# VH-VL binders against Diadenylate cyclase (dacZ): the designs that were tried, part 15

Target 1, 269 residues: Diadenylate cyclase (dacZ), of Haloferax volcanii (d4gzm5)
Amino acid sequence: MAALSELLGDLVADVDGLFLFTPSSSHYEQFAETDVPTVVIAPENTVEAETFVELPLQFQNVKDRIRFGVEGAMEQSIVEAGDTIACNVGTFGGDPDSLVRVRVEENMRSGIYDLFANSRADPGVIRDVFEVAIELGKKGQKGEPVGALFIVGDAGKVMNKSRPLSYNPFEKSHVYVGDPIVNVMLKEFSRLDGAFVISDSGKIVSAYRYLEPSAEGVDIPKGLGARHMAGGAITRDTNATAIVLSESDGLVRAFKGGKMILEIDPEAY

## First folded at step 4 (VH-VL)

Design V02 (framework fv_satralizumab)
Fold by ESMFold2-Fast, scan of step 4:
Structure V02 (fold): chain C 269 residues (1-269), chain A 119 residues (1-119), chain B 107 residues (1-107)
Amino acid sequence: as target 1 above (269 residues)
Amino acid sequence: QVQLQESGPGLVKPSETLSLTCAVSGYSISSGYYWSWVRQPPGEGLEWIGFIYHSGRTNYNPSLQGRVTISRDNSKNTLYLQMNSLRAEDTAVYYCARLGDWEGYFDYWGEGTLVTVSS
Amino acid sequence: DIQMTQSPSSLSASVGDSVTITCQASQDISNYLNWYQQKPGKAPELLIYDASNLETGVPSRFSGSGSGTDFTFTISSLEAEDAATYYCQQYDNLPWTFGQGTKVEIE
């Protein structure tokens, strides 16, 4: 263990920080013997690291995982622009098989951390909605590709800035995303037009809401349809997060503050 | 109707851990809503402490982060607050409260329980 | 953190008077502001939510207005039972914060 710790120390001696993504106890112990400040990024702090950033969604894209860890560490003032870090990640499978050297830049604050950690909505609610959207993207509904628009958080303002397209099947209900039965209902109702409105705590407030699409003040890639424009617009005007499944390209995109923050390929999950 | 009732030791010494309970009746806490703790020092204003989401996850006021834990027992329909490293400044009436529809306001409050931190 | 400042800290008025309390946020909170009434020895009670919406069961003499950073709470015809401390609260961003309170005394 001592000889390996010395070699690991030499490998990371010139970096300002070491980022360990989902480390085993043995890997954490080996790196903890170096003088380099160490940050653990994982769903749970099972190794009891002193510096920890919670990972709310198991990003299958290594770039998104690193983006999340870097933004989280910057937000918590663990690292700052100009620092160089080494990220221990699993590039080929789950094992931590790679060390990626990253120079921290201010433009790395793209909002991916804020999307989960600094929203009014519970990070677990945002994760649960992503999981529904990803499952819909992978499997479709009744053998057909579907699109969906989920608006999460700030539900009172979202409801006031939208109108009903049809009767709300969740009227007067207290059902929550993350419940498998409720998730089945969300998938079934995704075949119909309109947005789902979900509260900060995950309560399904409404289905079938019309949100007016608007390009003004919204940063979206060209060629995206009305659901993406509506999601961008509502997040510009409220503190809500929009999660959009495209039936055209099958990708899941998230918006906050009028900007596209995250793009996920369900096929990778 | 929904009712919340706090209980606790009343008097605790500095550096000790405070444990409070909030018994909820008229609504199952596992069925929804955010459940929150708010405190009020004698003669002063209100300070939000934290809440527990329907999922069981928690969020705390940054001023108290690391000192407080909010939990629940769904089978007993009860909420809990633990606060470590008590100081005289933690003397306050402690309320449990429910956040109403769309989590925008506090719609039901307990009667409050006075906690005095003194040697 | 969003700071909420109320004015005045206290006031005295007679039954039948109209009283006004103001609340100022340190940043734009849109309409995400609530008003609560707290009588001595009791828990706060919600009166107004989303700046201007009256909670069910609350008397119509209570009203709220404003948006952005400046908010107003009005009691149009003061009753003896209105002697209490009134608090504004923002819910635009965590942590949720309250104003320092305005004590309303009946002469």
Scores: ipSAE 0.036, ipTM 0.555, lowest interface PAE 7.5, mean pLDDT 85

Design V03 (framework fv_satralizumab)
Fold by ESMFold2-Fast, scan of step 4:
Structure V03 (fold): chain C 269 residues (1-269), chain A 122 residues (1-122), chain B 107 residues (1-107)
Amino acid sequence: as target 1 above (269 residues)
Amino acid sequence: QVQLQESGPGLVKPSETLSLTCAVSGYSISSGYYWSWVRQPPGEGLEWIGFIYHSGRTNYNPSLQGRVTISRDNSKNTLYLQMNSLRAEDTAVYYCARDLWGSDYEGYFDYWGEGTLVTVSS
Amino acid sequence: DIQMTQSPSSLSASVGDSVTITCQASQDISNYLNWYQQKPGKAPELLIYDASNLETGVPSRFSGSGSGTDFTFTISSLEAEDAATYYCQQYDNLPWTFGQGTKVEIE
């Protein structure tokens, strides 16, 4: 046990921090024996780490996982630009079988952490909407590919910058995303046109909203369709987050402040 | 009738940890809304400290990030505030408050506790 | 952070007078602004929400207006019970921020 701790210490002795993603108790104990500051990045702090960054979405792309951990650690002043970190990650599946060395740079503050953590909306609401979008992207609805536009947070301003395309089935309801029955309803209603508007706390405010956006000041990659343009525009004009499922390419993209922050492939989930 | 009532030690020494409690009655804290802590130094204005969402997640004022923790006990219908490394400048009346977020898209503090004075002195 | 600046810092007026307090945000906050009244030794109490909506049970002599960066709060006919400090608060973006307060004294 002592010999193993000494070996692990030697392997990471030249780094400023050690990042562990969803470690088991045994992995955490082994790495915590080193003299290197250790950061745990996971959905829950089950190992009771002293330095912990909550991971709201289980990113399947290793680069997105590292981006999130680095931005979170920088925000909490755990690491700074110029530091070198070692990330314990799995290259094939869930087992942490490798150490990836990363030089921390200021340009790594890309907004992925802010999309979840530094928002008026509850991070769990944003996560729950991503899970609905990912499920729709993987399975479609009734055997057909679908597109969807979810606008999360700042619902009053979003409603004022939009108009109804159809009767709102949520008009007098008090239901919240994350409830299994409500998630089923969101999937069923996604086959129809318009945006879903969800409040800061996760209340489903409306379905079937046409957004009244303008394209000025929106930073969107060329070739993306109307749902992406609408999502970018509404997030430029409000404090909302937009989560867009593309019917054509099947990818889920997130926008905040008029910019595309995150792009994920549901097939990887 | 929704009521919030803060309680705490009154006097705390510099460098110690402050622990405050807010007992809520008339509404279940797990059922909705944000639940906030706000402080007011004697003779000065109001400063928002942070809140806990109905989901249990927290958000803190960046000026206090790393020194404060907000938590809750749903079975006791109670909110908690802990603040580390106290200084004389942390002397203030501490309030807990409910932050409304309902069907009318409103956001404001609709119910406040009476406040509890915390003095940080040697 | 969004900075809220109130003017004046204090004022003194007689019963029956009309008084106006202003609040300026450092950036556009739409109509996400609330006004609170705090009497000596008591917790703040909501008077106006979303810039111009009067809270239930609050006397009609209180009113608010404005949008964007400039807001006003008016007491149309001052009563002795209105002696208090008044605070504006923005609810557009985190962290929530308050103005420094305006103390209203009755002469």
Scores: ipSAE 0.051, ipTM 0.614, lowest interface PAE 7.4, mean pLDDT 84

Design V04 (framework fv_satralizumab)
Fold by ESMFold2-Fast, scan of step 4:
Structure V04 (fold): chain C 269 residues (1-269), chain A 122 residues (1-122), chain B 107 residues (1-107)
Amino acid sequence: as target 1 above (269 residues)
Amino acid sequence: QVQLQESGPGLVKPSETLSLTCAVSGYSISSGYYWSWVRQPPGEGLEWIGFIYHSGRTNYNPSLQGRVTISRDNSKNTLYLQMNSLRAEDTAVYYCAREYYGSDWEPYFDYWGEGTLVTVSS
Amino acid sequence: DIQMTQSPSSLSASVGDSVTITCQASQDISNYLNWYQQKPGKAPELLIYDASNLETGVPSRFSGSGSGTDFTFTISSLEAEDAATYYCQQYDNLPWTFGQGTKVEIE
């Protein structure tokens, strides 16, 4: 055990920052005594770290976790371009079992931290919508694959830039995403065409909204369908965030400002 | 620029039917929002009458249910209010208004017509 | 139906004064309340939505606060053009209901 500890110590001795993802108290204490700035990235600051970045969604992809932590640390001026960091992450679940060295570059401000932390909608609302989309992607609806389009935040402008495809089951209702019953309704209504419109606070504004797909001024990878184009277009024209579940490939993608920021595989969850 | 303009009779007799028109310009009424009627008796407060959603669905104040109908003509971009069994107590300025929804779907009236006075008397 | 009660029904104040109007709901409406200003002979105009959010173009001297059943509307430095009747309106449940109004007169 001592030989392994010596190797890990050597790996972190020459870095500008140490990033600990969901560390245990004992793991955190082992690194807290170093002179290297230590950042804890987790859903809650249970270890009472001095430098903490809140993780709003438990990304199962290690690359997405690292992207989020790096961008958050850069935003808070904890690290800067040119720095080298060591990321202590769990590859197979549980306590962190891997160490990844990363050189921080300015192009790592990719928008993933911004998507959650600096969007109009509360990070918890964005997380709750992702959880609905991921669960829907994993299980489908009544045994069949489905697609879905969720538009989160800036709901007034979104409603003004869309039209109804059917009567709104949420008309003049004040129900919120994250409520288990409401989440069941969102999954059930995903079988019909159109977008769900969700407010900054998570209120379900509408189902069955038609959003015009538009390629002009939208930076979206080739080959993505109409839901993705519509999500890109509405986020270009409003301050909303779009979360899209693809029926054809089963992936969940997020858009902000006309750009695809994040791609998640529900099968990993 | 959205503009609403009410029109209708200035004087109506008790037990007759009131018909009001609201011409909308600068926005297509079929494209979005809820469109409401609100009345105000002279010197009194505001009373919401009902709305029509851009899909055609309506909802009415229970105090007026059974006496009012709100409708629209999308080709003329116009809203209508019909109220039957008029009484002296229905004397009021009648407004049409758009219910806008902010980022949190908070409904509020952002555009109002100038109002049209309806007097119910013999 | 949710009943909205405003107080006072009228008040008189001088330019530069701070004026507060209250609005009470008969049941919990969270923060689902709007405030409107109506000048004589004119249609109402939105000032505050969602209890405390200032509508675009409305002067910063107007503010709103409160949640649940008790709400306040304040004009921090009264101007002559603020002479009007002010109404609260709840949007927690249909039918939409308004307070009876508070008339603000300038001395």
Scores: ipSAE 0.006, ipTM 0.418, lowest interface PAE 9.9, mean pLDDT 84

Design V05 (framework fv_satralizumab)
Fold by ESMFold2-Fast, scan of step 4:
Structure V05 (fold): chain C 269 residues (1-269), chain A 121 residues (1-121), chain B 107 residues (1-107)
Amino acid sequence: as target 1 above (269 residues)
Amino acid sequence: QVQLQESGPGLVKPSETLSLTCAVSGYSISSGYYWSWVRQPPGEGLEWIGFIYHSGRTNYNPSLQGRVTISRDNSKNTLYLQMNSLRAEDTAVYYCARLWGSDYEGYFDYWGEGTLVTVSS
Amino acid sequence: DIQMTQSPSSLSASVGDSVTITCQASQDISNYLNWYQQKPGKAPELLIYDASNLETGVPSRFSGSGSGTDFTFTISSLEAEDAATYYCQQYDNLPWTFGQGTKVEIE
């Protein structure tokens, strides 16, 4: 780890910033003496870094991790367009073992940081729903691929812009996403069509809601089905975030403001 | 049957911490509902302060975020409000109230009688 | 924050009169609006929830209507006991916000 730290130090001597993704305490200490501004990107600031960006989801795709860290650092005015940064990420397991040089561009403000940090719903709620969608995408339900549509936040408006397809099993219940038992219920109820509606705080408001699909004003790739169009449309019309698992291709996509912000492959998790 | 009763110091000095208590009877606060604090300056309208859900999760009015803490003691069936850095503008009648519904879908169905807090040197 | 504006700020009417109060939201709140009555020296009491639903035990002379940004509260035949300040409240979005109140006085 010492030899790697010395090598990384030499490689980052000419950069404007150093980004450490999920470093151990010992790994972080090796970089604490560097003159280069150092940012730690991790789920929790366990190393007590002076400059920290919270990572709400453990992105398995290196590009998504870097996108998130860069956008967060730009939002906090740590870096700006034109800067060159070195991103220290894990590729072969353990502490970060790879270095990626990135030139910061204004077009890197893609909305991925905003999706988690500045959405109406709590960041932890958005993360918990992503985790449910990823597990469904990886395992399916009873051996078969499933699709799912989760609408997170702005639940009052979402309920008003939808109608029931079936009896709501969550009527008058006070259960929250993130609870293991509730996550099992969400997976079971994903077998039937319709959207799950989840409040800003993570309360499961409803299952089996019909949302009208619409492509007008929605920025989505060609060929995506009704769930994606419905998710795009509802986020165009409300302050909700939509998380969609495609039955056809198995990918999880997130929408905010009528636009697709993030696409992840559950098989990588 | 459900009754809420606030209590507090009546008079507090600027920059001190306000501590209010709300005793609940007729219903266990850990069994359901959101439990909330609302204030009303003399002669003025109502301002929502924040709530605590029966699970212990809290949410606060952004205008007061960082100055206010809502907590509970389930064994005493009691709610608490603490507010730091008091100013003359914090003078108000403080109510505790039960909220029926969810974070977005609710109304205040039971209120305490209110306790007047005057912030003055 | 969603701003709630009531009109009028105060009114005076006689027993038996019909009284109308309006509440306007700064943005669309669907039907997520409640009405409260506050008598002098007392806590507020819920009268109407979800814009038009009468709370249990509340006299039928009270009614509410509206959706979106414009809401109306009506007392069809004013009684002496209705002298109070009336508040609308939105619960479409946190923080929950109240109108400034309408004082109803009996002449």
Scores: ipSAE 0.000, ipTM 0.421, lowest interface PAE 11.4, mean pLDDT 84

Design V06 (framework fv_satralizumab)
Fold by ESMFold2-Fast, scan of step 4:
Structure V06 (fold): chain C 269 residues (1-269), chain A 121 residues (1-121), chain B 107 residues (1-107)
Amino acid sequence: as target 1 above (269 residues)
Amino acid sequence: QVQLQESGPGLVKPSETLSLTCAVSGYSISSGYYWSWVRQPPGEGLEWIGFIYHSGRTNYNPSLQGRVTISRDNSKNTLYLQMNSLRAEDTAVYYCARLYGDYWEGYFDYWGEGTLVTVSS
Amino acid sequence: DIQMTQSPSSLSASVGDSVTITCQASQDISNYLNWYQQKPGKAPELLIYDASNLETGVPSRFSGSGSGTDFTFTISSLEAEDAATYYCQQYDNLPWTFGQGTKVEIE
């Protein structure tokens, strides 16, 4: 145990910090015995680490996991630009099997941490909506590709900046995303046009909303369709987060503050 | 009609854990609204602590994050606040309050009477 | 966090006077601002919500206006019972924050 701890210490001796992604208890103990400041990034702090960053979505892309951990640590003033860290991640899937050295740079503040941790909506709500969008992207609806637009948080402003395209099936309901039955309803209603509006706490406020944003000040990649433009614009004008599933390319994208923050491929999940 | 009543210890020692209770009558806490805790140090202003939404989801003021837990017992229609690592600066009147929000209104419409918590050496 | 700054910190006026309190937000909060009245030893009470809407049962001498970053609260004809501290509160973004309060004293 001591000999392994010494070897691990040698491997990370010249870094300013060590980032452990979803470590086992034994793995954490080995690294925690080194003199290097250690940060655990995981859905829950089961190893009872002193420095912990909650991981709200199980990103399958290693780059997104590292981006999230670095931005979270910078936001909490654990590391700063110019530091060198070692990230223990599962590069080829599965348990952490790789050690990646990363130089922390200011441009790593891309907003991925803020999208989950500092949004008006709860991180779990944003995660639950991502999971619905990913599942829709993987399986489609009734065997065919579908698109969807989910607007999460700041529902009062979103409703005021939109209009109904059809009767709202949720008008008198008090149902929440994350419930398997409600998730089935969201998938079924995604085949119709318009946006879903979900509250800060995950309540489904409406389906079939047409957004009435202005187009100025949005940072949308060229070639994306109307759902992406609407998502970008509404997030510029409100504190909402937009999660968009593209029918054309099958990718899920997230917007906050008029900017595209995250792009994920459902096929990786 | 809706009434909130806080209760808890009047005196707590530094480093101990504060436990407060808020009994709600006239409305089911699981049926709607944000149920919040707000504190006010003697002679000072108001500070929002956190809420539990009727769904059970919680959110906390970042300044107190890691020290505070808000929970509920739906069968007793009661809210709870726990705060650890107390210091003299945590001396305040603690209020529970109902906040309507999440649609077009975000305001505290009903407040308890408040309970004074003194943290002394 | 959104910082809420009230002005003045205190004021003294006579019954029948019109008094005005201002509240400034550090960023645009649209109309997501409330006003509360707190009398000594009592919990705060809601007077105005969404910048300009009078709460049910609140006297019409109280009014609010403003949008964006600058907000105003007015008592058109001050009464002795209006001696209290008044707080603005934003709910545009978490954490929800209050102004430091304005104490209104009757001469």
Scores: ipSAE 0.006, ipTM 0.444, lowest interface PAE 11.3, mean pLDDT 84

Design V07 (framework fv_satralizumab)
Fold by ESMFold2-Fast, scan of step 4:
Structure V07 (fold): chain C 269 residues (1-269), chain A 124 residues (1-124), chain B 107 residues (1-107)
Amino acid sequence: as target 1 above (269 residues)
Amino acid sequence: QVQLQESGPGLVKPSETLSLTCAVSGYSISSGYYWSWVRQPPGEGLEWIGFIYHSGRTNYNPSLQGRVTISRDNSKNTLYLQMNSLRAEDTAVYYCAREGYYDSSGWPEYFDYWGEGTLVTVSS
Amino acid sequence: DIQMTQSPSSLSASVGDSVTITCQASQDISNYLNWYQQKPGKAPELLIYDASNLETGVPSRFSGSGSGTDFTFTISSLEAEDAATYYCQQYDNLPWTFGQGTKVEIE
């Protein structure tokens, strides 16, 4: 196995850092024998890596995984602009079979790490809402495409900056996203107008909230509808994160601070 | 009623590590809220040090980044603060505090419960 | 980091007077501002949240207003028990930052 370690060392000898996404213990040990600083990006640090970045959502798009890892490493001062890294990713199958070279640039602080790590809501809550939106995008509701608007975190301010469109079925309940039964309810209610408001802890605060759309000061791609405008506007005005499923194109988009941070294709999941 | 009580050494020497404990009663720290440390030098204003969320996520004031660690022990319902490389300027009353919000009412986040504070003097 | 500047740094007034304290943010924080009261030897206590909302149990003589970068805190009829230092705090963005405080003394 020494010969294999020598080959791996040669492949990464001229990079400033090595990024391993969800490595097995054996895979991690092989790369740990190189003298290149190694960063593990995974949901849990099961390999007990010295340098670890938590991955809150299992991004299926390789570009999104790399964006998250790079931004997290920059935030933790593991790498800096000008560095070159090698990312070990699985492009064809579950095994990490590819090395992608990336030059770290300052403009790579795109907000994808901040969306999860520095939001008021727990990263797990944001992940759970993304999972609901992705499943809705893949399957629709009762065979029909649906749109949905989920506002996560900073719920007190969100409620104060919105108005009810209908009776709130959650007004006196204490139910949380991530519960399979609650997720079914969210999917059922997504057929109706308005936003879901979810607290920092994942409590479903409300359904059927009207958020006033405003394009002023919001960075939204042209051609997106009222749900996207409302999501952008509320995140400009609060510390909430907006997760929007488009009925028209089937994509899931996330907004924070009035900007579109992430775009996910549910078909990839 | 929620109560927070700080404890630790009253006097520490420069270059040493400060270790403070905050015992919480009346609420489980793993059940919710943000749990913060705030300090106040004698005769000066308030400075936020950092927080730990009930999930274990932490965030620190950039001015103290790399010198502070906030942790918790859920089984003891206790919060901890560790600060390295102490200087005379770190002399302050240290408070632990809950950043309260009321999910049932939708009220915004703010500091709703504070400990009594513990004075830490950094002197040789 | 968002810098919070309070004015004045101290004031003296008599019981029954109206006093106003201002707080200025270095950037737009919308209405994401709290006001705290700290009496000597005690921890701070929340009075106003979200710029203008009175915390439960706080006397109605305390009020807050403002949005964006300019905020005011008013005590409409000063009582002896109001002698304290008052702090504004923004919660728009991390790190949380406080104003330097305004000491209110009663003559």
Scores: ipSAE 0.000, ipTM 0.470, lowest interface PAE 12.1, mean pLDDT 84

Design V08 (framework fv_satralizumab)
Fold by ESMFold2-Fast, scan of step 4:
Structure V08 (fold): chain C 269 residues (1-269), chain A 118 residues (1-118), chain B 107 residues (1-107)
Amino acid sequence: as target 1 above (269 residues)
Amino acid sequence: QVQLQESGPGLVKPSETLSLTCAVSGYSISSGYYWSWVRQPPGEGLEWIGFIYHSGRTNYNPSLQGRVTISRDNSKNTLYLQMNSLRAEDTAVYYCARGDWEGYFDYWGEGTLVTVSS
Amino acid sequence: DIQMTQSPSSLSASVGDSVTITCQASQDISNYLNWYQQKPGKAPELLIYDASNLETGVPSRFSGSGSGTDFTFTISSLEAEDAATYYCQQYDNLPWTFGQGTKVEIE
């Protein structure tokens, strides 16, 4: 193990930082003995790393994992534009099996880290909503493809900027996303038009809310439909995060501050 | 129906760690709401310390982050506050309170006085 | 942090008088403001939430209004039991912050 850590030190001697994504204890021990600043990016700090960045959603896309780690490390001043880093990731599936070399650029501050780490809503609430959207995207509802719009956080302002399309089944309830039965209810109710409004703490405030689509001040790729426009618009006007499942292409997209921050393919999960 | 009751040591020395408990009855702390700690120095106003969601996740006032930890024990239906590196200015009545997405606190404990002195 | 400033810091009035307290936020908080009453030696109690909604069980003589940065709390006819300190609180952004309090004394 000592000889291997010496070899690894030679392989990464010319980089400014080493990013370990979900390392095992043995992998962490080997890399931690190098002279390169090491950052662990994982759902929890089981290896007890001194520099740790929590990974709130297990991105299956390697690019998104690297984007998250780089932006987090820049935010913490661990690396800066112009630095070169080595990312230990599972490039060919499963376990971390390769080192991906990345040159850090200022334009890598894309908002993916801020979407989770610096959002008004609890990062776990955002994760729980993503998991519902991903499950819907993979399986549909009762064998049919569905679309969905989830607005997370800043719920009072979101409610004031929307109107009801139908009776709100959650009007007098105190139920929270992440509860298995509530997640089933969200999946069942996703077949109806309108938005789900979820509070900072994950309380389901409403279903069936109409949000007016608007393109002004919203940075959305051409060709996306009304749910995406509405999600972009509401996040432009509030501190909420919008998570949109497209019925047409099956992709899940996240918006914050009027911009599309993240696009993920549920089939990869 | 819902009641919150704080308890603590009363007197703590500077540099020590404060440990407070809040026993909740009439509602399960894991079933909903967020549960907060708020303090009030004698003769002064209210300062929000932090909260714990029913899920166990926490959020802290940045002025106290790094010194404060809020936790819970679902089986005892009890909330905890730990604050380290105590100073004389941490002398206050400490309250626990229940809140909702509207950001208001609808139930409060009676408060427990913590005096920090040598 | 959002600063909440109350005016006046204290006031003295007679039973039957109408009393108005103001609360100013350092930035726009929409209607995300609550009002609490704290009697001597007691915990605060919620009176008004979301700027203007009366909490269940609270007497109708209490009311709130305002939005944005300027808010008003009114007691339309003072009772002896209204002697207390009143606090506004914003929840638009973390950390949640309270005003310094307004002490209402009955003469």
Scores: ipSAE 0.022, ipTM 0.546, lowest interface PAE 7.3, mean pLDDT 85

